# VH-VL binders against q9vpl3: the designs that were tried, part 316

Target 1, 224 residues: q9vpl3
Amino acid sequence: RGKINIQRPKAPHYERARVVAVTQPKYPELPKAKSCFKTRAERTQQQQENPYNEIIAREVRNWLDHSRLVAFFHLSSITADDIFRVRVQLHKQNLHLKSYGSKIIEQAVKNTRYEAIVPLFHSNHCIVFSPDPEKTAALLRIVRRVPQMVLLGGIVEETMLSRNQLVAYAQMPGLHAVQAQLVQTLSQAPGHLIQQLQAHQNSFVQVLDVHAKNQMNEETPKST

## First folded at step 11 (VH-VL)

Design bb62 (framework fv_cemiplimab)
Fold by ESMFold2-Fast, scan of step 11:
Structure bb62 (fold): chain C 224 residues (1-224), chain A 122 residues (1-122), chain B 107 residues (1-107)
Amino acid sequence: as target 1 above (224 residues)
Amino acid sequence: EVQLLESGGVLVQPGGSLRLSCAASGFTFSNYAMTWVRQAPGKGLEWVSGISWSGSSTYFADSVKGRFTISRDNSKNTLYLQMNSLKGEDTAVYYCARDRFDSDYGLYMDVWGQGTLVTVSS
Amino acid sequence: DIQMTQSPSSLSASVGDSITITCRASQSISSYLNWYQQKPGKAPNLLIYKASSLQSGVPSRFSGSGSGTDFTLTIRTLQPEDFATYYCQQGYEYPRTFGPGTVVDFR
């Protein structure tokens, strides 16, 4: 049976594709029967517009499900060698630096309590994840030596924090009850948090690229 | 020593309910997602359910969705599986496992309990 | 859901043999595939994660390879303690799914 694939573009190939379509495909986001007319490379090239973005968004969701610490950064131009060194230093502390497209992040956090972070990712960005919130201090020590990474804010124990709130959390004593109370208290004003995060990003843009004039239009969001 | 210890497996009649517990020790329980995997006698492994570190996100296999619920108590380092409307096909050894996610390595289960046998029979 | 298949379903081998087990995913899972070993009456244990990364404490005779949809587990110079059932598992997305298993029997 497996020997029916003797000639690739001929009638036997077309018949095989139909048989595969009859077998229940495991990709629920693909509304069409499986076909070999598209290679893996061609599918990858179209990921920004196809269901593969939803699959990558699930990876982001898995990170959120497995991380008690999430930190958001604006990332200016940095060499591959420099970012690799930063990744190695962070990894030694159980801190995981990831970069995802803005559309993927939007899809991952859509209809969740974290939907408000989407505006942070209209320019170059990266995210650091960790299952251990005690590593917040180690994270801040490492990134203070990386001027290309500007802290915008984060999520600690499912609570959204501004840059200043996250810095304050890192400096708290090892009393988890006190730290948890501080996190809850600091998160009481979601509107203020969003303004704080946007202000830091806008200030960074002004300092590094006065000519950018890249302003997020909340009335008409821009993809690029 | 990192350990997971399941308990609660007993003989239950079809349509009945049962709650399984998994006690974690030797690591910071609240830093990890957890999962339940079962194995019917003489059959292969089947992933049943998963829960995020905080308990806010839960996932289920289609075979148990709507009948089982997963929960955790981070203050007691304990994972739970509440099983309702039990069927004969739910007869299996239920394993508790520590579910890891790593940016380089994806999702994998690095620590497993010894399992607890649930028998659904009349 | 991502479906996993394994080949062969069972395999008979002698001590000193080298064996290969194949695992296929119904869609691309990149390199996020794990291999587990289960001995009769015991819990599974992790052998390999992310297709080719050997878990600490696992003998170097175990190796994994593959990406996308096709993966292999190779055991070189089979030892008596290697007679067990082997499972592949995709670590790409929820729900997690296991292959049906491959039983490696003596002789």
Scores: ipSAE 0.095, ipTM 0.586, lowest interface PAE 5.5, mean pLDDT 78

Design bb63 (framework fv_cemiplimab)
Fold by ESMFold2-Fast, scan of step 11:
Structure bb63 (fold): chain C 224 residues (1-224), chain A 122 residues (1-122), chain B 107 residues (1-107)
Amino acid sequence: as target 1 above (224 residues)
Amino acid sequence: EVQLLESGGVLVQPGGSLRLSCAASGFTFSNYAMTWVRQAPGKGLEWVSGISWSGSSTYFADSVKGRFTISRDNSKNTLYLQMNSLKGEDTAVYYCARDRFDSDYGLYMDVWGQGTLVTVSS
Amino acid sequence: DIQMTQSPSSLSASVGDSITITCRASQSISSYLNWYQQKPGKAPNLLIYGASTLQSGVPSRFSGSGSGTDFTLTIRTLQPEDFATYYCQQGYEYPRTFGPGTVVDFR
């Protein structure tokens, strides 16, 4: 298992601080940026590399080196207890739910074949990693019960797949060779690039539609 | 039964080349990154090289960089180490090992082969 | 490269003893340290990963602790099969590095 007993009591505080540090700008220039004058100290700080960001970017690259399945999700507001429950359920299936800031993702995949995924991370997001691509069906069954997580797409066998392509992959038999062949067919289709763009647009539209639907499902007073 | 079996270790002259193979069985080879570790006679362990599950990312120790190449064939469940420009200091038992990663634990090797001896001598 | 050191380089112990081996990294490696056991003429076996997590099948008499740069491996109530060489290894970054090893001999 992936549990560290000694660190568990401090894990919520440390992980919260870690997430904040990752998502916040390294050096916010507002409102100092308005002056356009920089002291020697400010120039030195601006030129300093953030070693923490490189360490976390390395962690993301390690996940990619060890995962045949990577799934991307939009993440709406969710309680710490709820996301922890989801993480535990996924872990039982060798599925690892992680959240990284968009700048960390960009740094990790810069100059790699996965650089195209960066735009997916401009909003709230999370990623699920697994060494076993046959767990895609289990992943989708679990997240179906989590309305705050909306599938955007993923990477299977180093191939970028849209939401619809990932769903299709999940419905294939458990034979890896058959699933790998399907991935090759889907990725090499003449219309693959267009389908990817349309799938992302449709997924975003569906997210908005589901959000609107969920808001309407809340009790609203009616007058006659 | 999870097994790794190395082969290819022989006596080679300095400056020569040799390819080692590691045959994997009892698990889904393509789900794992793999690594090579060597041990000179009477000395400690030295990490040599690592390769991602797909073979797209490779890593090398400074002592072998530019001379050794790591590769894999997932359809044959086999890991390779191509050794060029061999030196006396490359004399060692070479182990292949299955590599694991988790952000809670870092990188670790959970299954090891029995090793194959490479001797570089005239 | 991250350099790993171990102390002691060797120690002599008797069955039933408790022993401690120390491993030090030249820079902080978080908890990303592994311990391996190697018996003469055999391949290494994973004992502990992530500083303190026991590999499946490893007896509870083995325990690991530490974080950052300083780590320890403790074997409580040493058994005959525990006479071996022990190596620490950082799993933090490439290139991966091992400690020089600690030989545990029968006294």
Scores: ipSAE 0.790, ipTM 0.926, lowest interface PAE 0.8, mean pLDDT 82

Design bb64 (framework fv_cemiplimab)
Fold by ESMFold2-Fast, scan of step 11:
Structure bb64 (fold): chain C 224 residues (1-224), chain A 122 residues (1-122), chain B 107 residues (1-107)
Amino acid sequence: as target 1 above (224 residues)
Amino acid sequence: EVQLLESGGVLVQPGGSLRLSCAASGFTFSNYAMTWVRQAPGKGLEWVSGISWSGSSTYFADSVKGRFTISRDNSKNTLYLQMNSLKGEDTAVYYCARDRFDSDYGLYMDVWGQGTLVTVSS
Amino acid sequence: DIQMTQSPSSLSASVGDSITITCRASQSISSYLNWYQQKPGKAPNLLIYGASNLQSGVPSRFSGSGSGTDFTLTIRTLQPEDFATYYCQQGYEYPRTFGPGTVVDFR
């Protein structure tokens, strides 16, 4: 407790800490001990996993979880007033018109059987969701009056349908059970019919080839 | 009349298994996602599990993940909850509920069953 | 998980009173909050969905408001059938979570 202290004084360390505190910007502290590399990795991951995109992708997944009918449309230039009127008409029929970016659609359907739909969203598009597949006829009636919306196809009962198949589905009035059977028939019939026709064609060609070869062989002995 | 009726709640020993059923009537069952919510005696509501309209997507609370399985049979208008490795803390009234979704409102449950009591005790 | 809190945990009121119940989320949930009513020995009943939308058949004395993290349920001119427990629930993400409940008792 001497008055004169020859040892290195404590005060300079205290004064430096004080000066640093005063000169630091007034804003929230960043997490300590982050390297530049880790900060860049976090920034890159944050950009790839944009919170907004994940929220909207979640919304799309929720629509899929709650919709037996999903219809895909190409959307040509249309005014905000016109599309609003279409949304109102659709909403009255429990049909929900939505538009999502292709990246968001890809994120939502990634690792699902619906990944094949992603190319449909390369250009301007919109999607209509409904829990009720019986509303398909009402949907097509409404959009028939909207030339800017062109039907590309859809998903009914978790089955992907082409434009023509979806139109055929809409033409059948009846019980859900009957419509479900129609969906299975429509999703299978074109492929099965083509496959059966190709199989029958190949079998017919094979029969003709065998018969022709047998006749040629028989004719060869006869010519002698 | 839209109705949900749960059944299967009984007394089971810890470590046991139990399957709950929820029978739906008065609406097109396959048009809706469904959920299970439980309530321990004298306690609040706890969401347990959810399933999409088709059954292809399922969701679970952390407290039951790996032990419970949710499934549905749309042809029978029935929702199921398979409960395995039951613990005393699983003692509760189990409600099934009909799920709704709209991007303007989020997820909500508009119709509830009357509940079935599951007691896990020795 | 999103944590939900409610205040008050309980309140006493008389028929004709107006009451307000508050619900808070641990993070922003937009307007994706629902209110349920549960009477003793009965299943819960949906009152309000999407923060402010009254479920069909629910009396107009019930109203909801709020967005983000702070939400309120108001019951004006309380009726005898309104003495119940009220729960808020977030419909924003899985797992879905409920508030602990507010018991509205007869004074």
Scores: ipSAE 0.711, ipTM 0.900, lowest interface PAE 1.3, mean pLDDT 81

Design bb65 (framework fv_cemiplimab)
Fold by ESMFold2-Fast, scan of step 11:
Structure bb65 (fold): chain C 224 residues (1-224), chain A 122 residues (1-122), chain B 107 residues (1-107)
Amino acid sequence: as target 1 above (224 residues)
Amino acid sequence: EVQLLESGGVLVQPGGSLRLSCAASGFTFSNYAMTWVRQAPGKGLEWVSGISWSGSSTYFADSVKGRFTISRDNSKNTLYLQMNSLKGEDTAVYYCARDRFDSDYGLYMDVWGQGTLVTVSS
Amino acid sequence: DIQMTQSPSSLSASVGDSITITCRASQSISSYLNWYQQKPGKAPNLLIYGASSLQSGVPSRFSGSGSGTDFTLTIRTLQPEDFATYYCQQGFEYPRTFGPGTVVDFR
């Protein structure tokens, strides 16, 4: 046995090295041909394309499918040290900042309902993932102090939201259920936001009043 | 306390069908991806199937693809595995596990159920 | 699919010994490698995730290292409760795959 210096990596040095390594994807090593099995790259219809991009694109697709909150940012010139500090602060809130090339993003979302995000990645960009949609407010508080990161939009509960819709979502105080209902409402038509938000608030107040008085007219509390 | 409890394992004839259930408690079920892992008697662990937090994305091992279906009911905090066209090779203890996603650590299973035994035999 | 192999398949040790188990992936999985412990008749429990991060409640005598294709699990000063089967598992992509396991038993 040799000594292990990175045991329980909680120190900034080890944490920093790990964060940097994770955000710098490496070319995967191809396995030696020891069987009649074809490699993953050889099984794709896109064998002519870079196998590295295909593998990482599948990873990105998987992470998108497993995150309830995904936020997209334009990234202006920022030092590696500054972005590392932001990444650490986000990580403490279960918010995970990653950067991927535009071609990888395009391959990951091609022929999916998320294909509409591709134009957001024509310039320098980064993505923040989280399994917890209630962290949207925390995300925007942290990013507000980082002028180099400009919010472009996001995906909440599998619903595409513009910058303004995501900001509105984050500004709503309240229950997870209330925020989820707002997301559904905002996804319908931005032009009707005022009326939809007002109707939602009035419906919520009515539900609370009825519940408090135990006066239900045979109606189940519905989503609208 | 965070817990997962499997049920539904019984003796089934080859070619039969069976549905397993996994009841989750002590955490917000809808925030997590879930998975099924099986273990044949005296053998190692084999990943079977996975499902995203919403249920919109499902994944299967090649050995069960086309025969098994994974689903979830977030309102009941329950995960399901529908097994069709069962074979002797499907005899195993089936574990339900909670998937953690983290961009720095990847996917890992931090909470496991106790397992439910499925026997496929004539 | 990513194939996982472990070495050795079985290991005999005494309390107080230091042991090392190795795990190899058929292709690079970065640091997305997890280690699980399984005692007879029990469900597996997570020991280490992301190659080197200790799960809450796991004793510090357990440590993991490695990246890419080669990974190791080290148990320093083996205790009676450590006699179990150990599995590595890649968390890089679907389908997820486990190593065949390493049985650690009394010598």
Scores: ipSAE 0.007, ipTM 0.522, lowest interface PAE 9.0, mean pLDDT 77

Design bb66 (framework fv_cemiplimab)
Fold by ESMFold2-Fast, scan of step 11:
Structure bb66 (fold): chain C 224 residues (1-224), chain A 122 residues (1-122), chain B 107 residues (1-107)
Amino acid sequence: as target 1 above (224 residues)
Amino acid sequence: EVQLLESGGVLVQPGGSLRLSCAASGFTFSNYAMTWVRQAPGKGLEWVSGISWSGSSTYFADSVKGRFTISRDNSKNTLYLQMNSLKGEDTAVYYCARDRFDSDYGLYMDVWGQGTLVTVSS
Amino acid sequence: DIQMTQSPSSLSASVGDSITITCRASQSISSYLNWYQQKPGKAPNLLIYGASSLQSGVPSRFSGSGSGTDFTLTIRTLQPEDFATYYCQQGHEYPRTFGPGTVVDFR
């Protein structure tokens, strides 16, 4: 009366079971199955990330709904303390300095008149929003003292403006009608937005060059 | 002095149409988004519609979508609410309000008009 | 749509009392909650925006707190002019929605 193992009642087949186990490896199939499912899951996760990014994109659209002035800047390396001081100074003038990822900006302005701004945000950037376009002069005055912020352009009264056009807008007298007329005239140029898209890199390089020349010129009078 | 003044509220028959106006003074109207909020007699506040500073973006509550249109004339400092296919449920005091946004605070309404009463009844 | 609820629907209080009103959102609204006061026959006025920021000109006895889904409005040392209806409102997304209101009555 021997003890029979219920899990393996056919012990006499031991030799056959041993041979089968050695000659039938199944291990290589599991890693490939996991890899396949993981790849599909990762793709699904990337699609599911879009709804969360849309929440932040909604914030950008809310800024656009409430801002007659939007200015775009390249942002060089700056300490958290320094940018905080700039943010506080701008806030006193009802100017709101914000940073958003390039993907969020793209999502917010996709299929709108402002889609042409997306290339400006492929590097480190920040945006200043204000409900009051008359604050453009105050904005440029404050930013003049922050060499890490380089003006790229903006949107005034729903019109895309280059750096030079925005500077011109800031220099106008406090006549709202004249400012509105200038903005509308500047926006009527055929291909204006296409030229902005084609030349955004050249405009950026030109602004950086002007900044460098301003710094050199500031030192030249001192040496003379 | 910052002020909003609504007008146009009257008695109107069901199925009728009415246009409300909101005149703004004491601030630069074109710098702000605007909104309409209503309140039925003895009931709470219900948001109705909103419009961006330029008028390019408009938003509506589901209860009025397709029947109401919001618009603005920045040269006249005036906000409008065009109400079509009016129902008894639309009977309310209609307030216009100045809308604000900041990413630290969200959307909020800082200045309100005194309201205009719209009665939809036969 | 985000649904807003308030508790209590009404309360009776005396001058000098401290009262609290609660507001709940059906989903997270961060800190994007506003409180409005409405006196009988008058338009609403903004008391608090962004859950805890006191509107200019509003007495310091008013305070707000909360984030996510649960929010409170507190009035310390209730004054006669504080007997009114109080509404919360979410400023997170469209359509914007109000709570049903809390009536603060004398006694």
Scores: ipSAE 0.761, ipTM 0.913, lowest interface PAE 0.8, mean pLDDT 82

Design bb67 (framework fv_cemiplimab)
Fold by ESMFold2-Fast, scan of step 11:
Parts: C-alpha cells; structure tokens; sequence
Structure bb67 (fold): chain C 224 residues (1-224), chain A 122 residues (1-122), chain B 107 residues (1-107)
C-alpha cells in the first residue's frame, strides 16, 4: 500500500553495532543462515503482533508464483558454519534457502492450490526456491552432504511431488521436455501425495532427533 | 562494571498501575535487547516481556499482554515496564536482564539485576 | 508455547557428591538451552548457555550436555555454595520459557 510509510531505525552505524555485538565476528560475513532460523523461532510471538505479516506473506506467494522448483525440508540442529556454507553453495546454483513462520506460510497459501502443504511446516523447516527446475539435481547433491536437512517433498512445474518422486525427477536426463512429461505422469494420483509427505515427516522427525543425539559433533565453545 | 539496578516495586491495590525502572551501567546499553522476568513468592521464573536494542520490537507473555508495556530510553540507559490493571497474580519480584543472541548459542540472559518486589493486595 | 520440564523437582546431596539434573523440552530446541542458578533471596545467575558453554567465572565442575529435547546439567564434586535452585530455559522461540526448577538441598 502506497500510504504506508515504514520507518525503520536504519542508521547504518546502529545496525553494524548491534550485529557486531550479538553475532560471531569470526565469520567474514555475519552468520546469516543460522541467525535466520533462530530469528524465525524467536519471533513467532512477534510475528503474531507484526502488522506487516501480510507483506511477508505476499513475498512468500511471489516466491511460489515465480519458482518452478520448490523443495521442503525438515531442519534439525545445525552449526552456524554448516548452514552458512550450505546457503552459499545453494545461492551459486540460483537456489534460495528461505525460512518463514508457519502462520505466514498458512496466510500465503490460504485459498490457493498449495494450501495442503501447511501441515508440513508445524515442525522446524526450511524451503528452497528456484526459477530453474533443472537445478533439482544440484540441490539434492548439495543437501546430500547435510544430514540436518531432510527432504520432505516439493513442487515442480506447479505439480506437488513426494520425496521419492522428486528424487526420481532429479535423476532424469537434462532434457526439460522429458522431465516435464515425468512430472505430469507422476502427478496422475495427487491425492496420495499429502499422506505420504505427512507419514515421512513424522518418521524423519523421530529419526533425525535420535540421529542428532547419537552422532552430532562435539560443540567446542570459544574460550575467551 | 556491568550492572543492572531495578526500582519502583511497591504495594499496589488490585486494578492499580505501576512503572518499574531498570538502570544499566558499564556497557553500551543501546547494543543489547533487554527483558523482564518475574518470580512469584515461592514459585519459579516466568518470562514477562522483551524489547529489541532500538525499542522498535516488543514481546509479551500472554498473561500480561494488553496490560503491560515495555519501553526504553537509550539516552538515559534505562529500561521501563509499565504495568496497568494489576492483579493479585502479578505479585512477584521483577528482574531486568540483558539479552544476548548468538547464532551458535541462541538467546540467553547473561546479566541480571537484583530484582524489585511488587505486591498486589487489597 | 514450548513447555519445559525438569527432574527431579528436588534432591538432597552432600558436599563432594556428583549430581545430575535433567531438562526436557516439549519440542526440539536444537542446542538453544540455558541453565541458571538461584540462591535464596538472590537473583538468578547464568551458568551455561547453548546447552554446553560455560559462562565466564563459573567453576569447571559445572557441565551441560544434550540437544533436541533432552538436556542434562551435571555438577561434579558438589561444594557448599552449590546448594541452590537450578532452572533450565529455552532460547529457541518466543515466548521464552523456563523449567519449574530443581531444588538442591543439604542431606
């Protein structure tokens, strides 16, 4: 809306001072990805009070409308180094990792084709967007080395795909027409998709929690 | 050195109002988010409210939402909690604390004041 | 809201004992758990942040561990000044929530 004048306290000096005080200075750039996930969780209450939730929801709708590839992930405990590295690798491939609160996602997809995905976001999650569906193979290659990110499913060419269907899509030859035909074929019985995603989400959450407890690397706190 | 000092706690009748203050010293107050935590006599700790470094974002527990307001004056290094429509269950020691956020460690309160007792009784 | 539980609610111990206090979150909170110590009539003090990081000035006999939903605070070779109430607190999501506390008393 043109009448809305958003006054942000954007003195560069204040922004830098705040960031330096609360984020780790070791990183050549601030640990944005892990800060993003914590900020999302921290501000669940604040988002309910935020008058600009509709603006953020519009951003999510724009990502959905202009992305030919959308992948949904469950996210378990992850270090700042790991998530930052993943975000950088994804960005080089025109893959954009985003995190939004569940109510924002619900608001964004309400009365749309994608409303059925809302239950996927009741646990810790993140979403990867791309305008290029050919990048599905690159996405899966990158996240294969990130055990904290577990693929739940996705949307390719406006078609909802389960985890297994998305993996199959990624393994097809790089011919766009052939991949589009596969997506169309895989989507012939979409009624089962949500049930498969829900079942896998519950299983993955339990497996990841156990795995994280038994196989997480020691956290070494800085001694100063 | 780094210190937080609360003041303003008194006996107030139900339905009354009270403003608590927290004076900060020994650090750059404007660089930190701040919070209020309360503790009813003989009970555990309950988070009440939080405010961002600039004062542009505020957060409240459901039990106080609509009745309490948090604010800060960075030029005076002071945090405030305005309490309205006080109830018996608001009787507690109120602590101010300095919030820290670190991407490796999350949110934590590293410096606490000594607390100020608010009693709401008829 | 994320609910926090602690066990035991209270325990009795002697100087020199090693004790363990457990904290459980109703949802996964990664490693974003803090431990606070409170002595009678005093303000809480931060002991451990981020599940396992020791706050400056806190003795090395205190240690924390855990991730996800299950966390522990261990005090080895208990000293007289360690008889206090201990609280866990999640720093993952708003509203921030505390455990109900564990009272550590003289035997």
Amino acid sequence: as target 1 above (224 residues)
Amino acid sequence: EVQLLESGGVLVQPGGSLRLSCAASGFTFSNYAMTWVRQAPGKGLEWVSGISWSGSSTYFADSVKGRFTISRDNSKNTLYLQMNSLKGEDTAVYYCARDRFDSDYGLYMDVWGQGTLVTVSS
Amino acid sequence: DIQMTQSPSSLSASVGDSITITCRASQSISSYLNWYQQKPGKAPNLLIYGASSLQSGVPSRFSGSGSGTDFTLTIRTLQPEDFATYYCQQGYEFPRTFGPGTVVDFR
Scores: ipSAE 0.000, ipTM 0.407, lowest interface PAE 18.8, mean pLDDT 75

Design bb68 (framework fv_cemiplimab)
Fold by ESMFold2-Fast, scan of step 11:
Structure bb68 (fold): chain C 224 residues (1-224), chain A 122 residues (1-122), chain B 107 residues (1-107)
Amino acid sequence: as target 1 above (224 residues)
Amino acid sequence: EVQLLESGGVLVQPGGSLRLSCAASGFTFSNYAMTWVRQAPGKGLEWVSGISWSGSSTYFADSVKGRFTISRDNSKNTLYLQMNSLKGEDTAVYYCARDRFDSDYGLYMDVWGQGTLVTVSS
Amino acid sequence: DIQMTQSPSSLSASVGDSITITCRASQSISSYLNWYQQKPGKAPNLLIYGASSLQSGVPSRFSGSGSGTDFTLTIRTLQPEDFATYYCQQGYEWPRTFGPGTVVDFR
């Protein structure tokens, strides 16, 4: 069959093995050295299994290092064009809408004070990051027009806030010292707050599910 | 006007210690992560250290790890670099810079101070 | 660490010329590359971030392009104030690393 090349497809695995056997030089190896090499190769293999997740987790950690405002949303079905429009509108206010898998978020917040937020990301979700906590009011104004995004809660000044607490924080924009004091006063127990955020998430999801089912039951199904 | 002003650069003996300060004005300091970058005389730029907006996360170049500490006081709008066990190789102009991040652009530094010269020599 | 290289290390040009500086990363850094300008005795100034985004206040004659490992900075119609040293910097991974710099001198 001749040589292995891209112009003439052959049984490449067999022909490649044959070429390697002829041209590859012999390198003597000790049995014990082979075992040690195999152990190192296995460690390298384990590292390679998660390189993508680790890279993206680093991106999430960079967001946390540069954001005083982090808001969590449940995301219902939305078109790519609609979410793009929302992302552009938010970006003009220095608000950055991102979506990450729950495992990536878990890796990013592992061994940090935010590890407790992981359960919030079991269902379809998105996160908004901003370096400026005074943009919380602008965030809520924009999201108000997007029924597919349901606010679950957030983190402001490294303090976890429920939906109602985040809304209260937004009521006093432009008074940073007062806003920080309000956040400090409103949230004193992160553990309890996470439970409230999870309960709200489940309630909102249930309400949306029930509403969708009731609407479909009342109306003739539109299958086109 | 957005400004960063470094201070503290002096002549110091090998093995000595020195604390650099960077005073920020014209912007909300606590909204930004910060970085230190140095430049040895006649050489290029070398990243030294970085700190998150809150100060809870810090990063160091291998050449200074274990000897330098970065910190910030958001109430005073000031960034610090504590330099210990100084070596001749640490002789450089030290710049502080304001850090930005966006997943579309990566990490970048948009505002730089004028620099402060640290000379390590006996 | 990601190693950065620049070419040429220096170049001589005249006012009105168009010049190109290249920067190469030892591994893929996506579009996470920044360009800085440094004039003698002064601090660096950000020109371009994210490979191609022009920093506010920077003249439109500066432009950047590239992705992955190969990047270019182009200065169209050189002005007297453009004679300086230019550095590229990767913003992809820690530690952050700079190129060795390219000196742009009068011909």
Scores: ipSAE 0.675, ipTM 0.881, lowest interface PAE 1.4, mean pLDDT 81

Design bb69 (framework fv_cemiplimab)
Fold by ESMFold2-Fast, scan of step 11:
Structure bb69 (fold): chain C 224 residues (1-224), chain A 122 residues (1-122), chain B 107 residues (1-107)
Amino acid sequence: as target 1 above (224 residues)
Amino acid sequence: EVQLLESGGVLVQPGGSLRLSCAASGFTFSNYAMTWVRQAPGKGLEWVSGISWSGSSTYFADSVKGRFTISRDNSKNTLYLQMNSLKGEDTAVYYCARDRFDSDYGLYMDVWGQGTLVTVSS
Amino acid sequence: DIQMTQSPSSLSASVGDSITITCRASQSISSYLNWYQQKPGKAPNLLIYGASSLQSGVPSRFSGSGSGTDFTLTIRTLQPEDFATYYCQQGYEHPRTFGPGTVVDFR
C-alpha cells in the first residue's frame, strides 16, 4: 500500500526523501566491508564546495548590500508560533528576521570588513536586517518583549557596534546627522570592538547561568 | 514625491568620457541600493551597473566592465555613472533606478528616473 | 550570465481581450522574476516582483505566475492604457538580465 505512493508521478520531493531515508542501509557495528571514514578536512572541503551554500551566501551578501542596520542575537529555544509572531511584528517595521549557518556567514563576509563577526555565530543565533537605521529603536522595543532573543551587537552604517553602543544609538532622535556623528564617535575607540562584543557574549552566558540556577532554586519549595 | 532625475546625457565622440548624475528626492537615498539601466534607441532594456547602499560593493554588466564606474554621494543624494572609452554601442537612454531586495522576492527596481540620452557618434 | 527570452516578441489585441506573455530563463532562478511595463517615450514602471507579487498601485487585472525557468504575465481584461512594451527581468544574480520585451499593440 506504501508502494502506491512511490508510483505517484506528482508526489512531493520530501515524501520521496522520507522513503529513501527509511530504506537507507546501515553500516555494520564491525567495520569490515562497507565502512568508510572521512577526515574532518575532507568533509570540510566537500561542505565548502556545496553550491547550495553559495546561493545562501549570495542572499546574505544581498542583505548586507541593502541594509544599513544589522543586529545580531543569541536565540534560545522558542516555539514556531512565537517566532512567527515576532517576525510579523518586525516585518511591519521593515525589519527582517533571518537565521543562517555559521559556514554561510563566513562564506558571505569573507574578504570584507565584516569578517570579524564570524565568531558570534558559533551558537544558536539570528540576525535582523533593515535598510532603515531609524528602526533600531523599534527593533529594541519589540525584542524587549522576547526574552528568548538576546542582543549581542550589530552593524550600523558599516560600523560594528557593541550591545551598549547599539542601545545608545537607538536612544538618539531621528535626526540622521546626529545619529551618524554618534556612530562615528562610538566606533573611533581604537581596536577592541570585537573584544567588547565577545565580552558581552561572556557576560550574557554568566547571566543565563545565574538565571538558570535561580529557577532551579525556585522549583524547590521552601520548608515552613 | 519620490523622484529620480538623471542628467549629463550629451553627444560625445567615440573614445570620449562622460559622467552621468542621478538626483534623488522624496525618500532617504542612503537607505537604498541603486542601479543604472540603459536602452538603445528602438531596443530593449539592458542592466548596466549596481551599487550597495554605502557604495562599498559595485556590480557591472560584462559589456561595460573595466570602462564604467558607479559611485554615490549619500550626503548629496546623488548617484553617478562615470563612462570611459565610449563606443557607438553605448548610445542609449540611461535610467537610474532604486533597487530593492527581499529573500522572498529577489532583486527588483521599484522607482525609475525619466532617463537621459547619451549619443556616441562622430 | 542568465539569458532571458520572451514570447511572443509582439502581439496585437483589442480592448477587453485577455493576453498572456511568457518569459523563460536559461537556468533556474527560483521565483526571482520581475515584470516591467514601458509606455512609448516613458520610463519603465514595476508591475510585478518575485514572480507573483503585485506592486502597489497596479491594477488587479495584472497577474504573474511561475517558478524555476518558466514564467507568465497575464492581463485579464485589456484596457487602452495597457498598450505598451512588457519586460521580464531576473533578480537572482548579477549581472541582472532583462528579456527582449513584448510589444502589445492595438488590433
Scores: ipSAE 0.706, ipTM 0.898, lowest interface PAE 1.3, mean pLDDT 82

